# Miniprotein binders against q56419, part 194

Target 1, 326 residues: q56419
Amino acid sequence: MEGRTLEEVQEEVFKRHGVLVPKKELEDLAKALEEAGLLLTEKVEARLKEEEEKLKRERPMRLAGLSYPEGEREARAFLEAFRASYPGEGEEARVLLMPHLEPSRVPEVYGAALAALEKTPPPERIYLVGVAHRPLKEKAAALPVPFQTPFGPALPDLPALQALDALLPFELFNTPLAFREEHSLELPLFFLKGRFPEARVLPLLVARRSPELGEALKVVLRDFPGLLVLAVDLSHVGPRFGDTPLTRTLAEEARRRDLGFLERLAEGEPEAALAFLGANPTRIDGVEVVASLLPLLRERKGKVLAHRLDLEAPTLSAVGAGTLVL
Key: E = the ipSAE of ESMFold2; O = the ipSAE of OpenDDE; V2 = 0.75 times the mean of E and O plus 0.25 times the DockQ between their complexes.

## First folded at step 16 (miniprotein)

Design h7 (at its last look DockQ between E and O 0.70; V2 from the best seeds 0.00; counts 0 for: pae E 1.9 > 1.5)
Fold by ESMFold2, look of step 16:
Structure h7 (fold): chain B 326 residues (1-326), chain A 107 residues (1-107)
Amino acid sequence: as target 1 above (326 residues)
Amino acid sequence: TEEERRFEELFIEAWELLMLGWDSGNPEIMRQAIELFKEALEIAKRTGDPEREAAVLATLALAYYELGDWEEARKYAREALRIAEEKGIEYVIEYARRLLERLERLG
């Protein structure tokens, strides 16, 4: 082990991150329950240790039967229904930005991603870059194991992952437990594996911006060409995210921020896209991924295929999702 | 005991589902977490453990708050507060009071 418990790392990161507005009600209760021993017992620690060892061999489906069907036949029908939700045509993607939000909330946005994949030659490998929702020991991480899907296992591209690890100033394979629940990889992977069943995968997470990751990936992609996928969501606004209730004005602002960000990316100007967001007042969660991957996004022109700011009526909140091809 | 072990498993599973549903934006997963928390609550009541009972009630209040069911959130927060004040469970008192104040603002 590394001399620090998972609890200690989670508490330190939980206290000090600030990309999303801190959710005080969630943070306060989580910390109190941990201090009271209700979230951390000897049994829980033993279970997490067992799960960490299992994750060194494979990553099981976590969302089958919850977000997508478990059976292969049903899963293929599910994909086709999503494609049908987007009546437009796609474009070939060398880089694809797609969401990781619950698919049933933004079916046409995932459908636009499928339309882009229809126009995209099957890649040998997919660089799938998600957003870490649990703490990482470093700025970024990978898990070099098969990820289970209803379409069979998505096999890791071990040579490309090893080449990437060798170029980084930190160990890339650093936090297996962070992948256990990580929907930002699992949800996009369902769609990607369904369309490209033979592609290998580099499953990557970003917690904090890492210029080193982008420079290393630029080198690795020359020797190991493939499809780069940014699996990110856009604005997060309203009380669920620490704001006042959603108004038409806040929704219009969130939509303008989402589209302005995507359009600047589509112009091949990722630095301008980040500058447009400034302090990121609508909490677009793609910022750390884009900031890490600047060398791969510069000068790549493309098109925004879809966008939706999806209303959560019961919480008076909304989340934005988009599809961009470069 | 067997019931105490079942409480621990239910509470942790429910918490993990709550977080998964919250992160992914899937309210049906969060509702599944609530069902497990309700099972855990019944165990805490049967075993006569007021800290566990108050903690589960506070967590149910959080779950309903995050779903936007603010009437249910108030209900569970008030129940958690009543038990916590009687037994001196300070972290529940502090949490429940702040949540109730936030819920009054949302009106």
Scores: ipSAE 0.630, ipTM 0.850, lowest interface PAE 1.9, mean pLDDT 89
Fold by OpenDDE base, look of step 16:
Structure h7 (fold): chain B 326 residues (1-326), chain A 107 residues (1-107)
Amino acid sequence: as target 1 above (326 residues)
Amino acid sequence: TEEERRFEELFIEAWELLMLGWDSGNPEIMRQAIELFKEALEIAKRTGDPEREAAVLATLALAYYELGDWEEARKYAREALRIAEEKGIEYVIEYARRLLERLERLG
């Protein structure tokens, strides 16, 4: 396509398909496929338009039967098994950092999150902030509709969402298609809804650091108190992410960065946590989320409950996950 | 045509699954994507569309690469490259070559 940047193509793909192509390779291929008209057809556009219209009413489960059970009974057993995988006790959370990685890869990390939730009084609402793995029109977005779960729909807190929108310099309710398959919300929400069935939810995505979001949320939280959840992963290293196969040195570096990041957050120094990462050579997923929520993380002391660098053996790659309470 | 329409449907669904599996870190989802791409590949072969065939082959190569199946990734990348070079499909040529170079570095 004459004159379009990769970013423009990605935005178009995203706008059209609501799919972020995560890696440069995927990005390159996606771009190429789009240019070839294979990913963006009139039919796809029509389907996406229909899906966008459906997203005005509800966000259906996408990962039910894939990452977690669809049935409520099985889903409850799933929750219990994950809780059992963490042998420790949790702490009360006002802010919870938890993963959004495939749950089966890091069960004890999700178990630690559940342990924290056991010690947390049921919140009226949950501010669930995920990572946009798809391009957003704005730095951040929200979808103000029920999210389906095996435990019933997670209902949006419309008053709080509206209050947040009113304080942002951009339209919060943008890019609904980005939410369609966003696992960074769906996976954490499964655990959160299972533990707090009556809590309303503010499903938020961050694509780029938005200091405005943190400042706005700080104001909104005064009138609309709730649990803040950062659904973020940590380091991504190995061939799947552009590195050589995992070595001891690479794994040690990933762990060092993950733990150094989490520990500084636990000390109430989120700016120091970000500074510690620098250029983020191990690709900690949650950087933009943390950078957006600085006002809410400052001076809050907490505890790292769990950390894992999970090896995906076939790809010789690893992903870091952690659970932090503040 | 109906076959072209079916190809497009399969390819997009497969791509969405591939991305979902990749992003979430669920290899089973990526395997499901591969099965749909294989069906799409058969359609592309039947319809005689070398661009679609090459594109699917390149995508399959990527999918197998993301699963850590380097042998199958190489196989599909080479086939994609062959067809793309024969037909002058530049974007597939570039992609397949780059993927093969990466695969060579992995052993």
Scores: ipSAE 0.596, ipTM 0.821, lowest interface PAE 0.9, mean pLDDT 90
ESMFold2 (binder alone), look of step 16: mean pLDDT 84; pTM 0.831

Design h8 (at its last look DockQ between E and O 0.59; V2 from the best seeds 0.00; counts 0 for: pae E 6.2 > 1.5)
Fold by OpenDDE base, look of step 16:
Structure h8 (fold): chain B 326 residues (1-326), chain A 107 residues (1-107)
Amino acid sequence: as target 1 above (326 residues)
Amino acid sequence: TEEERRFEELFIEAWELLMLGWESGNPEILRQAIELFKEALEIAKRTGDPEREAAVLASLALAYYELGDWEEARKYAREALRIAEEKGIEYVIMYARRLLEYLERLG
């Protein structure tokens, strides 16, 4: 296929399908399939256009019945079970870092987030910043529509979103298809909506570090106060992520990086946290989010409530997750 | 044709699930992707489209790899490679070889 980089194909697949392209292998295949026209047909484009039009109205649940219960009653029981999985008490959060990994893998980490939310006065709005696992047109994006949850729709804070857009050098409302299946928003939102049913939400995705986003949010938060939530995972190690099978050494390194990252954030030193990771050889997911939100994380002291490096035994891989309050 | 349309729908949906399952870490989503790919594979076989067949086989290989079923991943990758080499489908050849090499390194 003449001249398209794998990145361009991924972007196209993402643009066309709003599909996350995982690891280099998945990315390579996806790109190749796109180039071959198997993933990007006129029909796909038409479907995506239709889905994009639907996303102008609402973002439906994608993971209901898969990652969490669809029914409200069952969803409430789910929340309670996750809260019960964390034996500790939370602390009031102004900033909450929590995972977006499959909840069943790290229940106590989500439980810790719920514990923190119990100690947090109900916010008027939640700035929910996730990781774009799909390419965005810009460094960051927002979707200003209701997000469906088992607890009812999470309604957008349009005034705050508009204020944010006005302060950014790029169009904030870009790449709506990137939100269609983005679990980094959907999974945390389940817990957040369950705890704070009346809070409006600003669903934000970060694809690349955007210092502009942090500066803009710092301004917006003055006029539109709310809870800031960083929905990020930590280390990704093992075969699923390009490493050898998990060893003691690899696990220790992943934990060291995860905890070192979180501890420095807890000390109010986000730049030190980023510097500590260097080239990020264990692939901490939340780096670009933290890098974008530096102005909001500086000098805020907090506490690490939970951490887990969860082994996925079939793939001999592991993912780190943590809960931090600031 | 209707079958081609159905293939495309299934294949795209399966890829969406594959990506979602990979990113979320939910193996059940990957299993759903695999079922859709298998249906797509049957269509590709019926329509006699070796490129589509090879593409689906490669996708199945990846899905099984992501599930940690490396034996099935190798099986499907080998089949993808065979068809792709027979028909000169370069991108599948490249991918399937790479995946097989990786799978061999895993043991």
Scores: ipSAE 0.516, ipTM 0.801, lowest interface PAE 1.0, mean pLDDT 90
Fold by ESMFold2, look of step 16:
Structure h8 (fold): chain B 326 residues (1-326), chain A 107 residues (1-107)
Amino acid sequence: as target 1 above (326 residues)
Amino acid sequence: TEEERRFEELFIEAWELLMLGWESGNPEILRQAIELFKEALEIAKRTGDPEREAAVLASLALAYYELGDWEEARKYAREALRIAEEKGIEYVIMYARRLLEYLERLG
């Protein structure tokens, strides 16, 4: 709190928690912080400045040892186990939708993504588009540095990133801290880098829908062809997300909305997919990414390979995850 | 003091893990956050700092709520409230009361 106003602290906490925490708890937390600094100190600010400088050089693994193994050999075995969790065959993808939920919760959904990658010629680069869980200064952001993985660094495609930045009406590289803990890039990247070790990466985050991003990416992809990956989750239902405890009815509705969304995307109808969700009452996580990328999704037909609405029994909540190839 | 510096390091780390565990949906990360909060709690008790103690207890209540352990969440929220009411720590009072009301509605 020292060196910041209470309102600045409240806004940062509110935005950090607003993506995942129920609205009532956000209001309670914000009001609690209004009278004193609970979450931020001068030490947090100094540490964040130091971390920001480090992120201008590389993005280290945050989830190694927590969500996936640190060592390459163990990581390779982990990858193989996930592939085995999905006994089906994939299809070649020019666009792949895959989750960013904790991998152990939806192993066959990640396995389906691996199956699709088996059918996909190794791309020169991967456009990895995740969901920002921390505030961005703009509607979207990128971090043009190596991302560390157990399989070695995922190197940025600097020419493609520079071309993208030049086409956008906003600064693309000005929110490095948003990438520090961003699991929506790190978790999918583990699988992508393990399968395509030579591919360069464009690590992108969307906070709010940006038609400009989709139009710019359409241009960049013509000159810099590659695999487009939407790293998004689907429905979020239950008390963790501001609902009543999960019921059979709520779970069935969440599944229906997840599958209806994915099926309309698979028909090449992303506008219809968004319209189907309306106000998004089950909080499908991928809406802002899909809304940004409409020019890249229109008329691309494909197939839903997997879906799970994963129950969190202790929280009486659930999160949906799916795999779609286009 | 050295113990107060250690408290701040633990509290910062625990909050980072809490947010990461919540966002990724990984309960083991949430449990790690809880262990760090518990370590910070012991320091706050030893140093006799009721605001730090109440803040950590409120943070533990949130962590257990996120983990789905409603009984532990209520336990820590009540203790945070007791200390906060005794010492006049209004932001903890507001937070703990609201969390307890929400938990009561959940069942």
Scores: ipSAE 0.137, ipTM 0.649, lowest interface PAE 6.2, mean pLDDT 85
ESMFold2 (binder alone), look of step 16: mean pLDDT 86; pTM 0.863

Design h9 (at its last look DockQ between E and O 0.45; V2 from the best seeds 0.66)
Fold by OpenDDE base, look of step 16:
Structure h9 (fold): chain B 326 residues (1-326), chain A 107 residues (1-107)
Amino acid sequence: as target 1 above (326 residues)
Amino acid sequence: TEEERRFEELFIEAWELLFLGYDSGNPEILRQAIELFKEALEIAKRTGDPEREAAVLATLALAYYELGDWEEARKYAREALRIAEEKGIEYVIEYARRLLERLERYG
């Protein structure tokens, strides 16, 4: 059977959104439903195929009207409000680590990112590296199409993307459906496009650590200089993520790990940052991204601009977010 | 049938929203997913498909769990389990039991 297996399509559809009821539970149920023939039908496959074909041309907004305003005027007001939520000044960034969590949960962290962008000369291109919440066929992927935003389309840097693809041992342009709803790209892109409307973008997703990606990007950045953005969240703790309800002890541990991770990155010690996390018991989201980009993070000194462990009160769970400039 | 097709469309869209809401941390997206699942549930009831009904109920239980509505989550999980046990739907039985056990630990 030449087509994507029902499982592959369903995995692609369902793995798109990286949120943890122990993500495994959602994934397990989804998989079981797939196996039962309830989540993937011929008609769904046909629709997904059609959507995949559309993704060859553009990536539409998915979270407009949900996480940010669809209209440009409202979107600009949104940006301004988020910037206002951070009282400090930013630093010039060559590398920016910022969250991809729902913006309303951590406004000052996004505000800190905007503050950093204010001090950053407009880049020709932005390497936006998100977390694949859906399975990828390869360790990493790119989607070389315009991403729609309220500020107009974020256009891909095709020459730089092609250069990157040529240096990777795998096909970079894989799993387009994984990008369809990937918020880890869409949310940070809103802020980035709003600040740098003329910058081209390389939308990249990392599913698993790829040292090859970091080495390839290091080479590509020589010929195609730009801003590197790591769109990653930090700790995920509480019942939504398989822990007990948030306690002082659990929150302190999450903060310790988040800040310890960020501080070591700020010192230019990304390997030490990863080592500090060990088995990553608080489930820092960005570990695979950082592990993939080690060559680009080494010896760069920077500053942690913001950190928040945001409590989701109804679920007694919390997610860490931070903004780091290098 | 048209109803089966509509069920599938709703169920898939709702699952997409469920993942998106879960991953993004936006509870409004989860609420939207829940509304679509409820519509799917009504179709499953009308068509007399206990497997689809049990599946939707289990999914609703999970969605409410993600919202922190433990009471509704427990309610839907119990209903899913009941139907699944009556009809021998093993994967729903397993999932619903695990969810109920989790709800007992954290609720």
Scores: ipSAE 0.731, ipTM 0.902, lowest interface PAE 0.8, mean pLDDT 91
Fold by ESMFold2, look of step 16:
Structure h9 (fold): chain B 326 residues (1-326), chain A 107 residues (1-107)
Amino acid sequence: as target 1 above (326 residues)
Amino acid sequence: TEEERRFEELFIEAWELLFLGYDSGNPEILRQAIELFKEALEIAKRTGDPEREAAVLATLALAYYELGDWEEARKYAREALRIAEEKGIEYVIEYARRLLERLERYG
């Protein structure tokens, strides 16, 4: 039986290897396999070209039957169960921060988002801003096509997307393949489409902070008002993310970072929220989105409705998720 | 050649699931990736392709590591290393040794 404290294990790993880089093991092996000719073959390239052409017309469900039910009846019951997992009342949102983590891991956090949507007048459109998990050619991207859901297609707001593209100093529509697998849009969209079936969507991804995106969106929102949704997760800590095993101390730090970040956003102080994170030692993945959208977050006060740091016992790791209305 | 085409399809699909499961935090997706990697492994063994076999074993070790099944991760990493050392597959040797070293630090 192990008699060492988790803090002692953390110190020893740090001494031997320094700060571990998250996702690096996946990326390193995938790159080596590509260089060896095992991953990026002529057949794979042909498939990707075909899939890119299909994405010019629609974005199919990727996670149906995996993260949410495929059938409409089951999908509606799923929404009701998630709302019931948060017994509190929501508040009207002009801006909603919600997670993109696997829904079954943080049901009350998604339930809090549903509670906020109940208090929110149905918007004409939703600006859905996720975090790119695949490379983008630019700092940000959009895909101006219907996204399929169990509740029917979420239709794009083409005039608003075109207006946004016209205001940016880079091409907005030039990375369609990045959307193929992007759960940070698909998972929140399931909940949003279920509650607002008539709303059009601007599906947006951020890879790197873009002040230009925030300024352009401020202009577009004036002419095309709607609900702004930041689909982001919070802390990522533990061996799965390049840390030593989770300790009580690390978990308390991650919670402190998550809540301090959310609370400063709730006070309308997004620059202070970013400064609070410093070097982002618990890897909150919403920072690039918040840093891009500063003009839309300043002086907008609100409330944190829910937070969970969800523990992954098998990996000695944790991921934070929260719901914030502004 | 039919089995070689099937291997290529399985391997890339499994890698896509591995990234998706990692990024979304969904262990069921990681388990589905593992199932496809295991099917690819059987093809590599049947066709007598040691580089493909070692590569899939290293990837299985990584997938089990990310799932938190560190006993299985050690098992597959050791087998990947055995084949890679015998056949001189340097990038697998490097990654398997690095993963095994990390796993030895866990109690």
Scores: ipSAE 0.723, ipTM 0.895, lowest interface PAE 1.4, mean pLDDT 89
ESMFold2 (binder alone), look of step 16: mean pLDDT 86; pTM 0.864

Design wd1 (at its last fold request DockQ between E and O 0.59; V2 from the best seeds 0.00; counts 0 for: SAP 72.598 > 70)
Fold by ESMFold2, fold request of step 18:
Structure wd1 (fold): chain B 326 residues (1-326), chain A 120 residues (1-120)
Amino acid sequence: as target 1 above (326 residues)
Amino acid sequence: SAEELAKKLEELLKKIEELLRKIIELAEKGKFEEAIRRVDKFIDLLEELIDKLKELVKNPLTKLLAEMIEELAKAILELVFEVKDLLKQGRTEDAIEMIEEILKAIKLILEMVKKIAELA
């Protein structure tokens, strides 16, 4: 409560209005408010500690019944509906870029990812790289526990995760609570586990670009081959993201930047893709993941299968999503 | 005016208090889905409260007191997320315990809003 004390406030009220408020009454109430706040904060901290201990054993579904069905039968029907939303054929992926945006907003973009997975031999493991939406203690993190899905638990590839941790200049297993609500892993994992029920998973988050992560992953992938998945969204434009109301011009620019970014990635030119965005004025959230994974993206050519800039009517804003195979 | 804003805040806080009591009742009856929907409504009202408190923070006579209310309201918002999670887990007694602490905090906020109205 920097700036003024209760005594200063009481004196100001007296000087301006001639009203004396009993100092003790106001002080007692102020103290009660502060004590209540401390108690509530302590209860939140106790809950977070409890949840952190649970996350050392497993990561439960947080979006079942909200973003996808909880039951296995309904979940399989959900996958079928999404595949049907993309009428085209996929291509085999060694690297897949797919969104983490709410699936019902971009059904054909997730459908394109499913089409690519149809053409992809079942991998032994999936390197799932999402975007941290909460702070991490380091530039990147992993959570080496089963992630629950309607299709059963997605088991961690512990040997590959341990090899990755050993190659990094920081502790990889560093921020369990960041995974508690992290939809950038949970939403793509639903689709991946549904198509590859036997694959183990390396659930990874990037908060800030880490060249060390990309170099380490290049080594680990040689010895532990698998599918690399970049679970990222593209442009974020409009008032929800700090812009003026969405206009046709802003939407066209966002679409152009999304596609230009994806197309340069598809040419095997990840540095050019990042340079194309400059200061990233439409806030493509995939840049930190791409910047981390440069060694895995260079000279790897592929194809953009789908893109959508999806309107959020209530907020007059939009978010871009795409599917890229390399 | 600050007096009219304080009156609106009092009415909002009374709605919030009634809603919290209803959530406790629903949780005690094991009606967790309905309780969770009412927690969502509580969150909406709490966000409205915080928005209206920003108008008080702009008033030089009431700035300090409004800031104290705002800090407590933000702590309530953080705890309410945990209440919702506990209800989803079916942890009735844990959820009710936290709702009761939130209710006590809401009553303190109401008392301070009344004092701000007296100072106006």
Scores: ipSAE 0.698, ipTM 0.907, lowest interface PAE 0.6, mean pLDDT 90
Fold by OpenDDE base, fold request of step 18:
Structure wd1 (fold): chain B 326 residues (1-326), chain A 120 residues (1-120)
Amino acid sequence: as target 1 above (326 residues)
Amino acid sequence: SAEELAKKLEELLKKIEELLRKIIELAEKGKFEEAIRRVDKFIDLLEELIDKLKELVKNPLTKLLAEMIEELAKAILELVFEVKDLLKQGRTEDAIEMIEEILKAIKLILEMVKKIAELA
């Protein structure tokens, strides 16, 4: 036991400094702190266990009433307002890249996604690939349960999820707790479920690049066709992300990288898009997702519908968001 | 002086206590968004407390006691994330119960900070 006991330290302090530490009072207080720590830890463990057990059945909403309305009527009005914020027309999507940023920050970017979805025939299933903001046990994960939305539950495509799991060298159904608060799935799913109420969903998270995922999905998509959605943000710049406050130069660089990335994806050159970023100094969020899905993005031509670099004024930071159809 | 630093920490802890009580009040009123924003502020203040506590470390005893506070503060942070999640779900009673336990822990930290000041 490498740590000195409180008693040993008290004796040393007494010997060196002549300070009589009220031994009993300090011991009682130290014990109370330890007991309090144990109690709080037990409460955390109990909560995590409860949530893990719930996630075996469903993924409840976390952002209802915060990022979007909880009620269906209000949620429909929300969708209409977001669609109205984008004045353009969409294009049919086989692959949709859209943000997962707080919707109120980039309404026209979500509006562009909705415009694309208007031109897209209702898919049987949606492959929704988000970014894991929490650690995963594996490179990627899925949660094979209904996801709650104001429009009713988004039901999982269990056959397609099972087919995907069978092709991966790791267990796909890992780290369920990573899904409980993951907004990279919840926010785009709101828009997707609102537009395609009957579509089944494959909710996927990527923590790190998995070429195996892209190859497996390419096979699965042959037997289980559907819409592929990349729910990713773009550049993250400013003090929140380790930079100086946003300047014109930093904003121009972020926009250049975002647009250069999206344009190369629109040309069907995902490897060129990744190479263009290099060390990714503006921290484009979607890099690991795109790197995992290369087989699905190659040779697909499309169009950038919207882009915004949104300033968060309180932190003088900015996040890029874009909508791309392929 | 160690005494001046201790007073600053005590003031910070009082602000933390007041903030936790405000979170309870907001949760009871169904003002979950405002409550969640206050939870974020609580996290910031608790991190500030941990950083300032390091300045009170002058001897092996005060170091040990500060480490004990830091361990409890880590447990508080973990539980506060659960509080935030409960508030997002509108689970008011469960959130309040956890905040009450955090309040008890903060009181213990306050008592220990006073002892560290006496021993510094």
Scores: ipSAE 0.686, ipTM 0.909, lowest interface PAE 0.6, mean pLDDT 92
ESMFold2, look of step 16: ipSAE 0.652; ipTM 0.904
ESMFold2 (binder alone), look of step 16: mean pLDDT 84; pTM 0.812
OpenDDE base, look of step 16: ipSAE 0.262; ipTM 0.755
ESMFold2, fold request of step 18: ipSAE 0.685, 0.695; ipTM 0.923, 0.913
ESMFold2 (binder alone), fold request of step 18: mean pLDDT 84, 84, 84; pTM 0.817, 0.817, 0.812
OpenDDE base, fold request of step 18: ipSAE 0.684, 0.685; ipTM 0.908, 0.908

